# VH-VL binders against Inositol oxygenase (Miox), part 6

Target 1, 258 residues: Inositol oxygenase (Miox), of Mus musculus (Mouse) (q9qxn5)
Amino acid sequence: FRNYTSGPLLDRVFTTYKLMHTHQTVDFVSRKRIQYGSFSYKKMTIMEAVGMLDDLVDESDPDVDFPNSFHAFQTAEGIRKAHPDKDWFHLVGLLHDLGKIMALWGEPQWAVVGDTFPVGCRPQASVVFCDSTFQDNPDLQDPRYSTELGMYQPHCGLENVLMSWGHDEYLYQMMKFNKFSLPSEAFYMIRFHSFYPWHTGGDYRQLCSQQDLDMLPWVQEFNKFDLYTKCPDLPDVESLRPYYQGLIDKYCPGTLSW

## First folded at step 1 (VH-VL)

Design l8 (framework fv_rolinsatamab)
Fold by ESMFold2-Fast, scan of step 1:
Structure l8 (fold): chain C 258 residues (1-258), chain A 127 residues (1-127), chain B 107 residues (1-107)
Amino acid sequence: as target 1 above (258 residues)
Amino acid sequence: EVQLVQSGAEVKKPGSSVKVSCKASGYTFTGYYMHWVRQAPGQGLEWIGEINPNSGGTNYNQKFKDRATLTVDKSTSTAYMELSSLRSEDTAVYYCARTPYYYGSGSYRNYYGMDVWGQGTLVTVSS
Amino acid sequence: DIQMTQSPSSVSASVGDRVTITCKASQSISSYVAWYQQKPGKSPKLLIYAASSLQSGVPSRFSDSGSGTDFTLTISSLQPEDFATYFCQQSYSTPWTFGGGTKVEIK
């Protein structure tokens, strides 16, 4: 579980999750995959997308004191220090939140930000605000989707699970569409980095395959940097640009379809 | 009501081509793969191929790859199957049928069956 | 290609009988099997998908058991409307392939 304090910030975070848990259904997620699956909203480079992060406020994040692009560089630099030999992993840190740009195209925050969960089955206890946010979700009244396994087979693998629509799934699909040359671990981490009920909460093990068990340590390692690299000092982003541009040129060059 | 309505019966000569249509209504056309399946008189079902109406991407049974062309018109929610170089053994009822594309995250082929079928189009190839 | 071998090719049965139809895949297909019913002159109708999931509106007398390579469709108590041809289908890999069919006919 994540703990939140009382006050206006908690009210904002709660409202985002209440809307998310009310409206994220199997039908909704299926429609969003279709809507974004042509990647026709924008043509731009990775660095242009990083710049666009500063134009949005993440309403699910209680920690909003500095530009979102600086968090991307801080996360990347934390990984670089811990894993200097894995340059693809440095780039994952820079890329991980780029799917949030959907909010600039009119997508509501509850369909962009926050912790993800499987649709099509009964939510498990570690889903944030689980006990007070799902009452109005129509899938929970549907016998196909209201049991522990719901529409899924035991141990089907997370690759076969329909996750709530947000920046994780969108960016994963965008990277696949544009044929990023990153290893499978990078795609997996980006797809599931917000799946806190699983990698931190220990839930949804009944949906996991051996591949998911093998990948869990990678997602947990990434999560250390996503949570713990924030500091009050702003990074010297301009001095870092040539290094990260080199990684972009190696793994996901040029103008991409978003 | 979800429906797939196919064009009428065709009689063709050997060596010619046939183009069968399948008009979808009552659902989001781009959310489902469209499959084409044929059945020769008194025989079993044979899969020809599939098309993703959203991307236009196709997968064919290798047996038909050189002769079959699957297309869609998103503006009219209509799928087409064209089969060229017709032979007498191509005499069959041709069906369109849908499967969910975006359910189960990458496993549309693995998880769901063909839940809605067209009424079938009889194609007769005779001299 | 994955071959689906269906048996028997036909079965004669009476109303109220328990009918079983077997489908064997040439390699493991996990649970990715669907079953269809077809009446003369009509399109196939989906009965079961993903081995155990009953399609909406299909009576509970239809069930599937099995995994891997061996699957069995069971009709627990045959009704007059159940006299038809039944097909299994694998969706594990392309090309999708069907069993040869089993005709359930009046004894």
Scores: ipSAE 0.000, ipTM 0.400, lowest interface PAE 16.4, mean pLDDT 85

Design l9 (framework fv_rolinsatamab)
Fold by ESMFold2-Fast, scan of step 1:
Structure l9 (fold): chain C 258 residues (1-258), chain A 123 residues (1-123), chain B 107 residues (1-107)
Amino acid sequence: as target 1 above (258 residues)
Amino acid sequence: EVQLVQSGAEVKKPGSSVKVSCKASGYTFTSYYMHWVRQAPGQGLEWIGEINPSGGSTNYNQKFKDRATLTVDKSTSTAYMELSSLRSEDTAVYYCARGHSSSWYLGKYFQHWGQGTLVTVSS
Amino acid sequence: DIQMTQSPSSVSASVGDRVTITCKASQGISSYVAWYQQKPGKSPKLLIYAASSLQSGVPSRFSDSGSGTDFTLTISSLQPEDFATYFCQQYYSYPYTFGGGTKVEIK
């Protein structure tokens, strides 16, 4: 469902997903939750973290020419235009990819970027490169994890699902740890925005609760701003700084633990 | 090693214009904002404006917006500041300065500075 | 415009002394403050950014404390090479503004 270019970009994106789908196991994700759960890697503000996004190349993204911080502002401004009365939602657009800073701390890209999927059960067809990237994942040889439901109960709810480790889950946990004063919809969108096999592909319905069905329209609304095509008109980031700093001061002020 | 090398000192008459150059080397010129800051003799620092060398977009201190023009020549990795309608109070050392990081956000404090260009305006 | 007020305008101290320079913003600037050292006839040198982050290569005797509107630069044990003028700068909003400077004279 995503179009990829041939040659070096296709090879890079495929290699990232092959590594991700090989190494993201129940054990791996459980260890990463422990490793990052103390939030002791850095003390910094949201705007400092936004700036650090420009030091990253997202190896899962076929559009390598688009600056990450400008994408964050473009996403936020798109939401602001569509939902002017929901200032917390504008901030979600700015925040959504900040978990990618893990790559600057030595985390491999396959554990930071890209589409997420549930570990602990058999991958479904809309997972990117599903047909050719999971063969070396040891969980698929484990009877506990190789069936449709795997370790999960039917309709257990996505909040009870162990997702592959990446910027979604890291940022969600970071926001909770630092007590961001955002509504539940904001936390949910951040947590599942990269779960494309579900919200776009229509897979994993057997794991969803009524809460997930109710939240799906919010994730889909966010997604239409997140998947922006390469745009030649970049936002004037400097003119936007006072507005977004005001939102940061309202919802997640000061120096935060990352 | 990052270097910013500025043009030499200038002596100008009131009402004339001056154009100061800043030749950058040791980094990717289009990846960092370039700022201009002046300092009158024995006085503090005053920010004139900034330019994004990639797109050429500028932001100016309102005090200078009607007289200052910031430009770049990407082919020579050179930034320029032109100040028109010079007055005696424009006598100052003019600095070019590069932002701290490749980020358009973190580049707002000045990691690398040119050596300065003294512009003297006298009648 | 955000006004940055530095005090004192000058200080005279002996080698080994602790020197404190204060900078007050006319409104809240969060952590968007940087500190510079300027020696006579030279360009400014970045010491500290984002209120507390020490620039690479700057001696550990330089530190910042403060938040919101009130910031302080501390030199824990003054050295002869620290004779200089020090400036704070806010980069919270346009136009970026500097403090008036503090001259540190070594006795």
Scores: ipSAE 0.005, ipTM 0.421, lowest interface PAE 14.9, mean pLDDT 85

Design r3 (framework fv_rocatinlimab)
Fold by ESMFold2-Fast, scan of step 1:
Structure r3 (fold): chain C 258 residues (1-258), chain A 125 residues (1-125), chain B 107 residues (1-107)
Amino acid sequence: as target 1 above (258 residues)
Amino acid sequence: QITLKESGPTLVKPKQTLTLTCTFSGFSLSTSGVGVGWIRQPPGKALEWLAVIYWNDDKLYSPSLKSRLTITKDTSKNQVVLTMTNMDPVDTATYYCAHRLYYDSSGYYEAFDIWGQGTLVTVSS
Amino acid sequence: EIVLTQSPGTLSLSPGERATLSCRASQSVSSNYLAWYQQKPGQAPRLLIYGASSRATGIPDRFSGSGSGTDFTLTISRLEPEDFAVYYCQQYDSSYTFGGGTKVEIK
């Protein structure tokens, strides 16, 4: 079965993962955590950041063909319908991809978008294109980083794992730095929503603590809503702005450091 | 304005541990975005990066030398210390410490902008 | 590890001439993470260019950097006597590596 309309997108997705899996090393991730850790790139509100998403193309998504900001509102509205009493969870849907703005600041797509994975240990089978994309990664030639546990202790907890650098980790750190008043479940979902090899693939259980096992159902619940549509079934974004501005004012008000 | 100076032994015997101290002035390692790196150069050869330490105590090491290197800082004394174990004659080199300006207002740039004078360390029996 | 190959190893020129120095990376390097240094005998290296094309404070206009991806160039538009030195490129996109250097010598 072939979809000739999506063939070029699939080629771009593979290229992005090949570059990601080649260049995401322990040293690279460590440096990116330092580079962004002062949050001095931009001062702006959440709604300004949402607007910036429309200037970006997500190279990792084979099925997307509409503005990124619309996906954010679609995800938020899906959560709102399923969890009407958890307004913080509605906001998580709006926020989840805001870390992608790093691409507007010169980060290559492979350091911003796509499924994440632990650096510093051998990639597990459910990592996207695992069989064909890691052969040029120098960490896999390093005895410290090429075993199942690599540099990690058994059951160390995902909080103590260096994840590949992307919008998940960046946004998590940004939210913590700006002291968002969201529950711990929200921070966890943001941090690990792209860790598909774990929450969907069932891999990396050897790195997980009891906290990770307890949080897994929350990440899986969020994942149900993190989907692009194939047809234009677009939300009326302008009618939704007042509701989400109210949530922003409650949990992460004003001008934030990015 | 910004100055750095390396100090430590000039002669080390094989298998000993080398300890070098970088003493600096004109900046603080508590300032967000600042770091100090160590680079060496064997006589007549190219520059080789060894390690860097940042304001938040994050550390990076040369992958080939990581098992032998430790970098630490004492912000109150304006010092960064590099320790290298199991010295060998091939480790004979001039060792430099350098200021690393991490982040400008756009957040994109880093470089070793100001270097110490260097200290020659000879490894022989 | 990203390997940086500098060419030529030695460049023999006269004062007043243009020097063009090449730095080739074994894999793509973001231009934000490419720097050039000058080193004279018995002296510490001096930063010339950061971010592939931005001149460091105090560096004369005759020095310029360019390039992207795997191919980077340092150009000295009109060599002065004090410019005869060894030049190193450095990447910090994936860890830190220096090139092997290019010696610019007087002929």
Scores: ipSAE 0.000, ipTM 0.387, lowest interface PAE 19.8, mean pLDDT 85

Design r4 (framework fv_rocatinlimab)
Fold by ESMFold2-Fast, scan of step 1:
Structure r4 (fold): chain C 258 residues (1-258), chain A 123 residues (1-123), chain B 107 residues (1-107)
Amino acid sequence: as target 1 above (258 residues)
Amino acid sequence: QITLKESGPTLVKPKQTLTLTCTFSGFSLSTSGVGVGWIRQPPGKALEWLAVIYWDDDKLYSPSLKSRLTITKDTSKNQVVLTMTNMDPVDTATYYCAHRRGYSYGLYYFDYWGQGTLVTVSS
Amino acid sequence: EIVLTQSPGTLSLSPGERATLSCRASQSVRSSYLAWYQQKPGQAPRLLIYGASSRATGIPDRFSGSGSGTDFTLTISRLEPEDFAVYYCQQYGSSYTFGGGTKVEIK
């Protein structure tokens, strides 16, 4: 049973974004990058991390209320069907939400899940609940951060933008630290897949470089697969494990630092 | 009260350029989160989005029509202007301008629409 | 380009009946970027629902929206005479796309 139309579920989503938009400041994001940058929380394989996601409910997504591991396999299988020749892209589908395990280490959900946005500049209109959730964010009272460009130069590139802290940036940094052998498109999609105000909403174009324009079609292609339906089919996860273990062994083998 | 009204020629010859003006009241296009879009509807057919302009002068165009469209604003006059080049009989449609609200869910939905202006393309 | 397919094309019902209108996207659309509009002959469209399920100001509670991913539904629980109109869905996630419309007509 899904209940994405209920008031209580929508209240949970709103509360998560209100907390996120209140507390995600330049200082907060900078501290989180330092806190997690040593990758010393746990040693485990990709499949062990996939299993850990089943202990987490994503409070920012009104459409998700079944095991997160099933979403990972559903996303991966959707990509596999559409892009059978790009096995690295199948793996991106399996990996994309693994950064959410931070919630199991005591991180509040507003610092783990949900749509991301640039800190250090005025939020753009397509940011979820933009008009009603930023009133208490202290950066919006700071003249350095309260203008359209804020602390950024025009067309500086998303690689030079401080995104709100969440599973996107954490997983991207984790993959780089552990030297995953994936193509650059994979790292980029992981890093910005929750940046819906940009890739779906069309905002923040003034911060984008030519690299970002070139990479946008990849992020949009991935986004096609990163959504639950009202009545999602449950994959036979056990029958899929050998295939995805083969991809893990190829691109990100063994015990990794998280 | 938010109101919008389209104005421009009602008859355009093939290969000419169409210029439509949207004049509005009840809001400012300098207010963060506000935008004005253009949508058209050929007789008896579905709605088709053309372009939108935002408070910060950022612009989005329909990919299939981008090369033919220019959208501009004059915030001091409360006007948005759409220009469409190389008009063809298939471009015959009622053209609407509409207000975009930057609040809550659906920051890009159109909550208030002008009455529409029928533009006929014929020789 | 995301294509929105609405079905049925025409729905013939009597006042008091339930209307269920479907909108299917060619690619996944987050529910927060899906709207529904009502249009009567000779009139501009009127916003009914935004964010797949939120009613716009002044819209009666007999109108409800639901759905996620690629499948979205507009439900009118009990048709009133003024509800006979054409209904369009719209996504506004990566661009703006409208569906082909569903005409709700009196039987």
Scores: ipSAE 0.000, ipTM 0.382, lowest interface PAE 17.6, mean pLDDT 85

Design r9 (framework fv_rocatinlimab)
Fold by ESMFold2-Fast, scan of step 1:
Order: C-alpha cells, then structure tokens, then sequence
Structure r9 (fold): chain C 258 residues (1-258), chain A 125 residues (1-125), chain B 107 residues (1-107)
C-alpha cells in the first residue's frame, strides 16, 4: 500500500483509523453489542437496505463516485460469474456491506467502516497504521488486554474473539437474529471479511482454531470480489433486481429487523 | 480487454531527457483505486520500479530516482507520461508500464495485474 | 527502504520436480503485501500471486505462495515445461521494491 506519498485522501484515512484505534476498546465493543442487539432501529427489506447504502459516504475508503448499491451488485455479479452453482454466495456479495447503514443512525464512521481487529489483546503488525494509531487506546495500559493473547486463550477460535465494532459484526448478528437460511460459510465470510490483518496479513494465527483454518479459503475467495472497484460497463442494476429478489425471497424474505 | 502499450524514442543521447507515453484501453484512470506505474529492466538485470500515478493524481516515486522523474496523466486520452532527466548509458533498459487495481474497503494494494509489452530505450552517443 | 533478497539465484530442475523459491525482506512487510511475478524471455512479467498467498486470475493450482513478515516462499508443486522462467517478488507494504529474481532453468 501507499505510505510514502501522503495526500488529503491518505490523511483522511489515517484520521479515521486513529479515531478507530483510539476508541475501540473491550468496553466499547461490549456496549455496542448491547445497543444494537435488540435490532429495533428499523424494519425494512433487503432491497430497501441496499437503497439506503446510496445515502452513505465511507470515510475510510478512497473517494467513491459511484452509488454504494452499485458496488453491492458488482460484487454479487462477480461471484455469480465465478460460482454460478452457488446462488447463496451470489447473495453474500449483495449483503456484505449492508451493516454500513449504522452510519445513518448516528454511529461514527470509525465504528462502522474499515479493517477490523481483535480488541482485548495487543494489536499485531499488519493492523492498518499499527505503529502510530493505538497509543491513546486505554486498553493498552490495562494488563488484561495489553499482552499478545490478552484476554484470550491460545487457539480459542475467532468465534470466541471480540472483534472491533463495525459493519461486519453488526450484519453477522443481524442475519443471525433474523434467521437467514444461509450456510455457515456465508455467515463466516460476512463476519470476517474486513479482518484483513488475519486473512490477508497472516496475523493472529495464535487465536485461530481448526475451524478458522478450514474457513480461511472461503474468506480469501470472497475477498477477491470485494477488492473489485468499479466497471462502468457492468449490467444495469435495475435489470439485476428480479434475480436478486429471488435469492432474497429464498434466503432472507420479507421485512427484517435491523 | 485490458491492454497497455509503451511508446517513445528508442535512442536517447547522454544528458538528454527521456519522455515515454503509456496508452491503455479497457479501464479508466478516473476509476477510484486504479493506478498506472512504470518499471524498467536493464538487459539481463532485475526489475526496478520507477513511479506510479493514481486516479486522484497522487504520485509515488522511487526515492533514489525521485529528482529525475515526473509522472503525469491525461485521463481523457487514457495516457500516462513518464519524464526522466539527465539520461546516462546505465539507464539503458526496457521500460514497462503496468496497471494497479488493488483496493479493499480501507486500503490500496500496489501490485501490477496487467503489463505493457515494454519498449527498449538505449542511451548512447 | 525494504530490500528483497531472492534465493537461490538459479534453480536447475527437471520437469515434474517441485520448485521452492525464497524471498526475504530486510524489514517486516506490513500486511504481507507481497506479490510474485513470472517472466519468460522477451516477454513482460505476469502476475502470479498477490497478498503473499492469493493466486491471480488464471494462474494454475500448482503455483502457491506462503510466508509472512520477512520470509516468503513461492512453490511450484510439479514443474511443467512452460514454468521455466525468471520469478520476481515485489513488496508493497512500504513503497514498492522488487527482488533480484530467481531463474528456474531446465537441467
């Protein structure tokens, strides 16, 4: 990545991560799980939520000129082309960023977007801006949370790890609350798709169980499509709606609790 | 189809300025996350990165060559131009342009997924 | 600046053999931002691996990348005739640098 040449874009991204890494503590994440865990903010369908993405700006991302809903359909279509036999995986592509709607309900961007990391233990080297963004995090002064394993047991499994609060964990919990009928791979990919320090950076191996090793190829496969930016000549979004409505009706129908 | 092609002089005199143009198709430098860079390779030697320019006009240069290099773009023409001053026989190399499209929800990744064929530039009197 | 050292400089192997190529960084490569390229004589480089272990589109399963921090490996599980080429690693964790290359030649 670019860390030699700074610019307004990189300054903005750095500021978001500085705020994130300062304020994402064990206590903060625990409180956010309680705050959102009743899923009482809004009642709406998946397609209504996709539409709400267009009202967002992501401060951790570079300038994105296309509607956010376009990225959702682009990701889904990329997966559909590569995995035509796995319709549930097409839907994962459409769903993956829907947790970002928390920003429309007053959640600050540093608690919604960007790369995730485990709270409750010392950040590892591949965490974005690791060397310069954690110094004001109070957990790093707490003996319970400032060691390599922190509050965790070796190989406890990522399912038992408190991840920093963002769209990944929120959407995962929302999908579980609303009883989506997707396979376990789908829930796992949604939960950990922004955990770049692990699936791309190779860090946090000491927290991983055999399940995490088995699931890593799925997260990496999804990541290939999530890294896609924009292609102006992709099919018109409106022409894709009937197909994805069919998948929604199959796996997560009707009005959902957000 | 994504294609890139280098063009410019094949022979340069010592102390002159080299100007190379990369013309590409199948993508736009107006797309967020996209960049185009220049890499050179002297005959029988390793690849050496020179410079990169991104969709937002941000630029990155090799530290050892920074004072000699200028990279610019013309998004409407799908072109990226590299200028290198004070050419020397040791700058004789094949010059490549290549695309960067590495983007996560939070970060850019600067690897080159598509390359031009390269253009050999010989520096001699 | 991060310096990448590739070893060995030359691997002399026969078709069907396993090739293991090393790339070592002078400093830890953040986020394991490490790519591998293949270059055949007279041709431009071709991307094989990015992010240390992710195969690029169209790259055969026999190519795999591994490693983290300062120690990275490209493995070709069973050499095909078309795999005899020069291989370069490149880091993008801090600026961009290429390794010196490893030539895989036929014995």
Amino acid sequence: as target 1 above (258 residues)
Amino acid sequence: QITLKESGPTLVKPKQTLTLTCTFSGFSLSTSGVGVGWIRQPPGKALEWLAVIYWDDDKLYSPSLKSRLTITKDTSKNQVVLTMTNMDPVDTATYYCARIEGYSSSWYEDYFDYWGQGTLVTVSS
Amino acid sequence: EIVLTQSPGTLSLSPGERATLSCRASQSVSSDYLAWYQQKPGQAPRLLIYGASSRATGIPDRFSGSGSGTDFTLTISRLEPEDFAVYYCQQYGSSLTFGGGTKVEIK
Scores: ipSAE 0.000, ipTM 0.386, lowest interface PAE 18.7, mean pLDDT 86

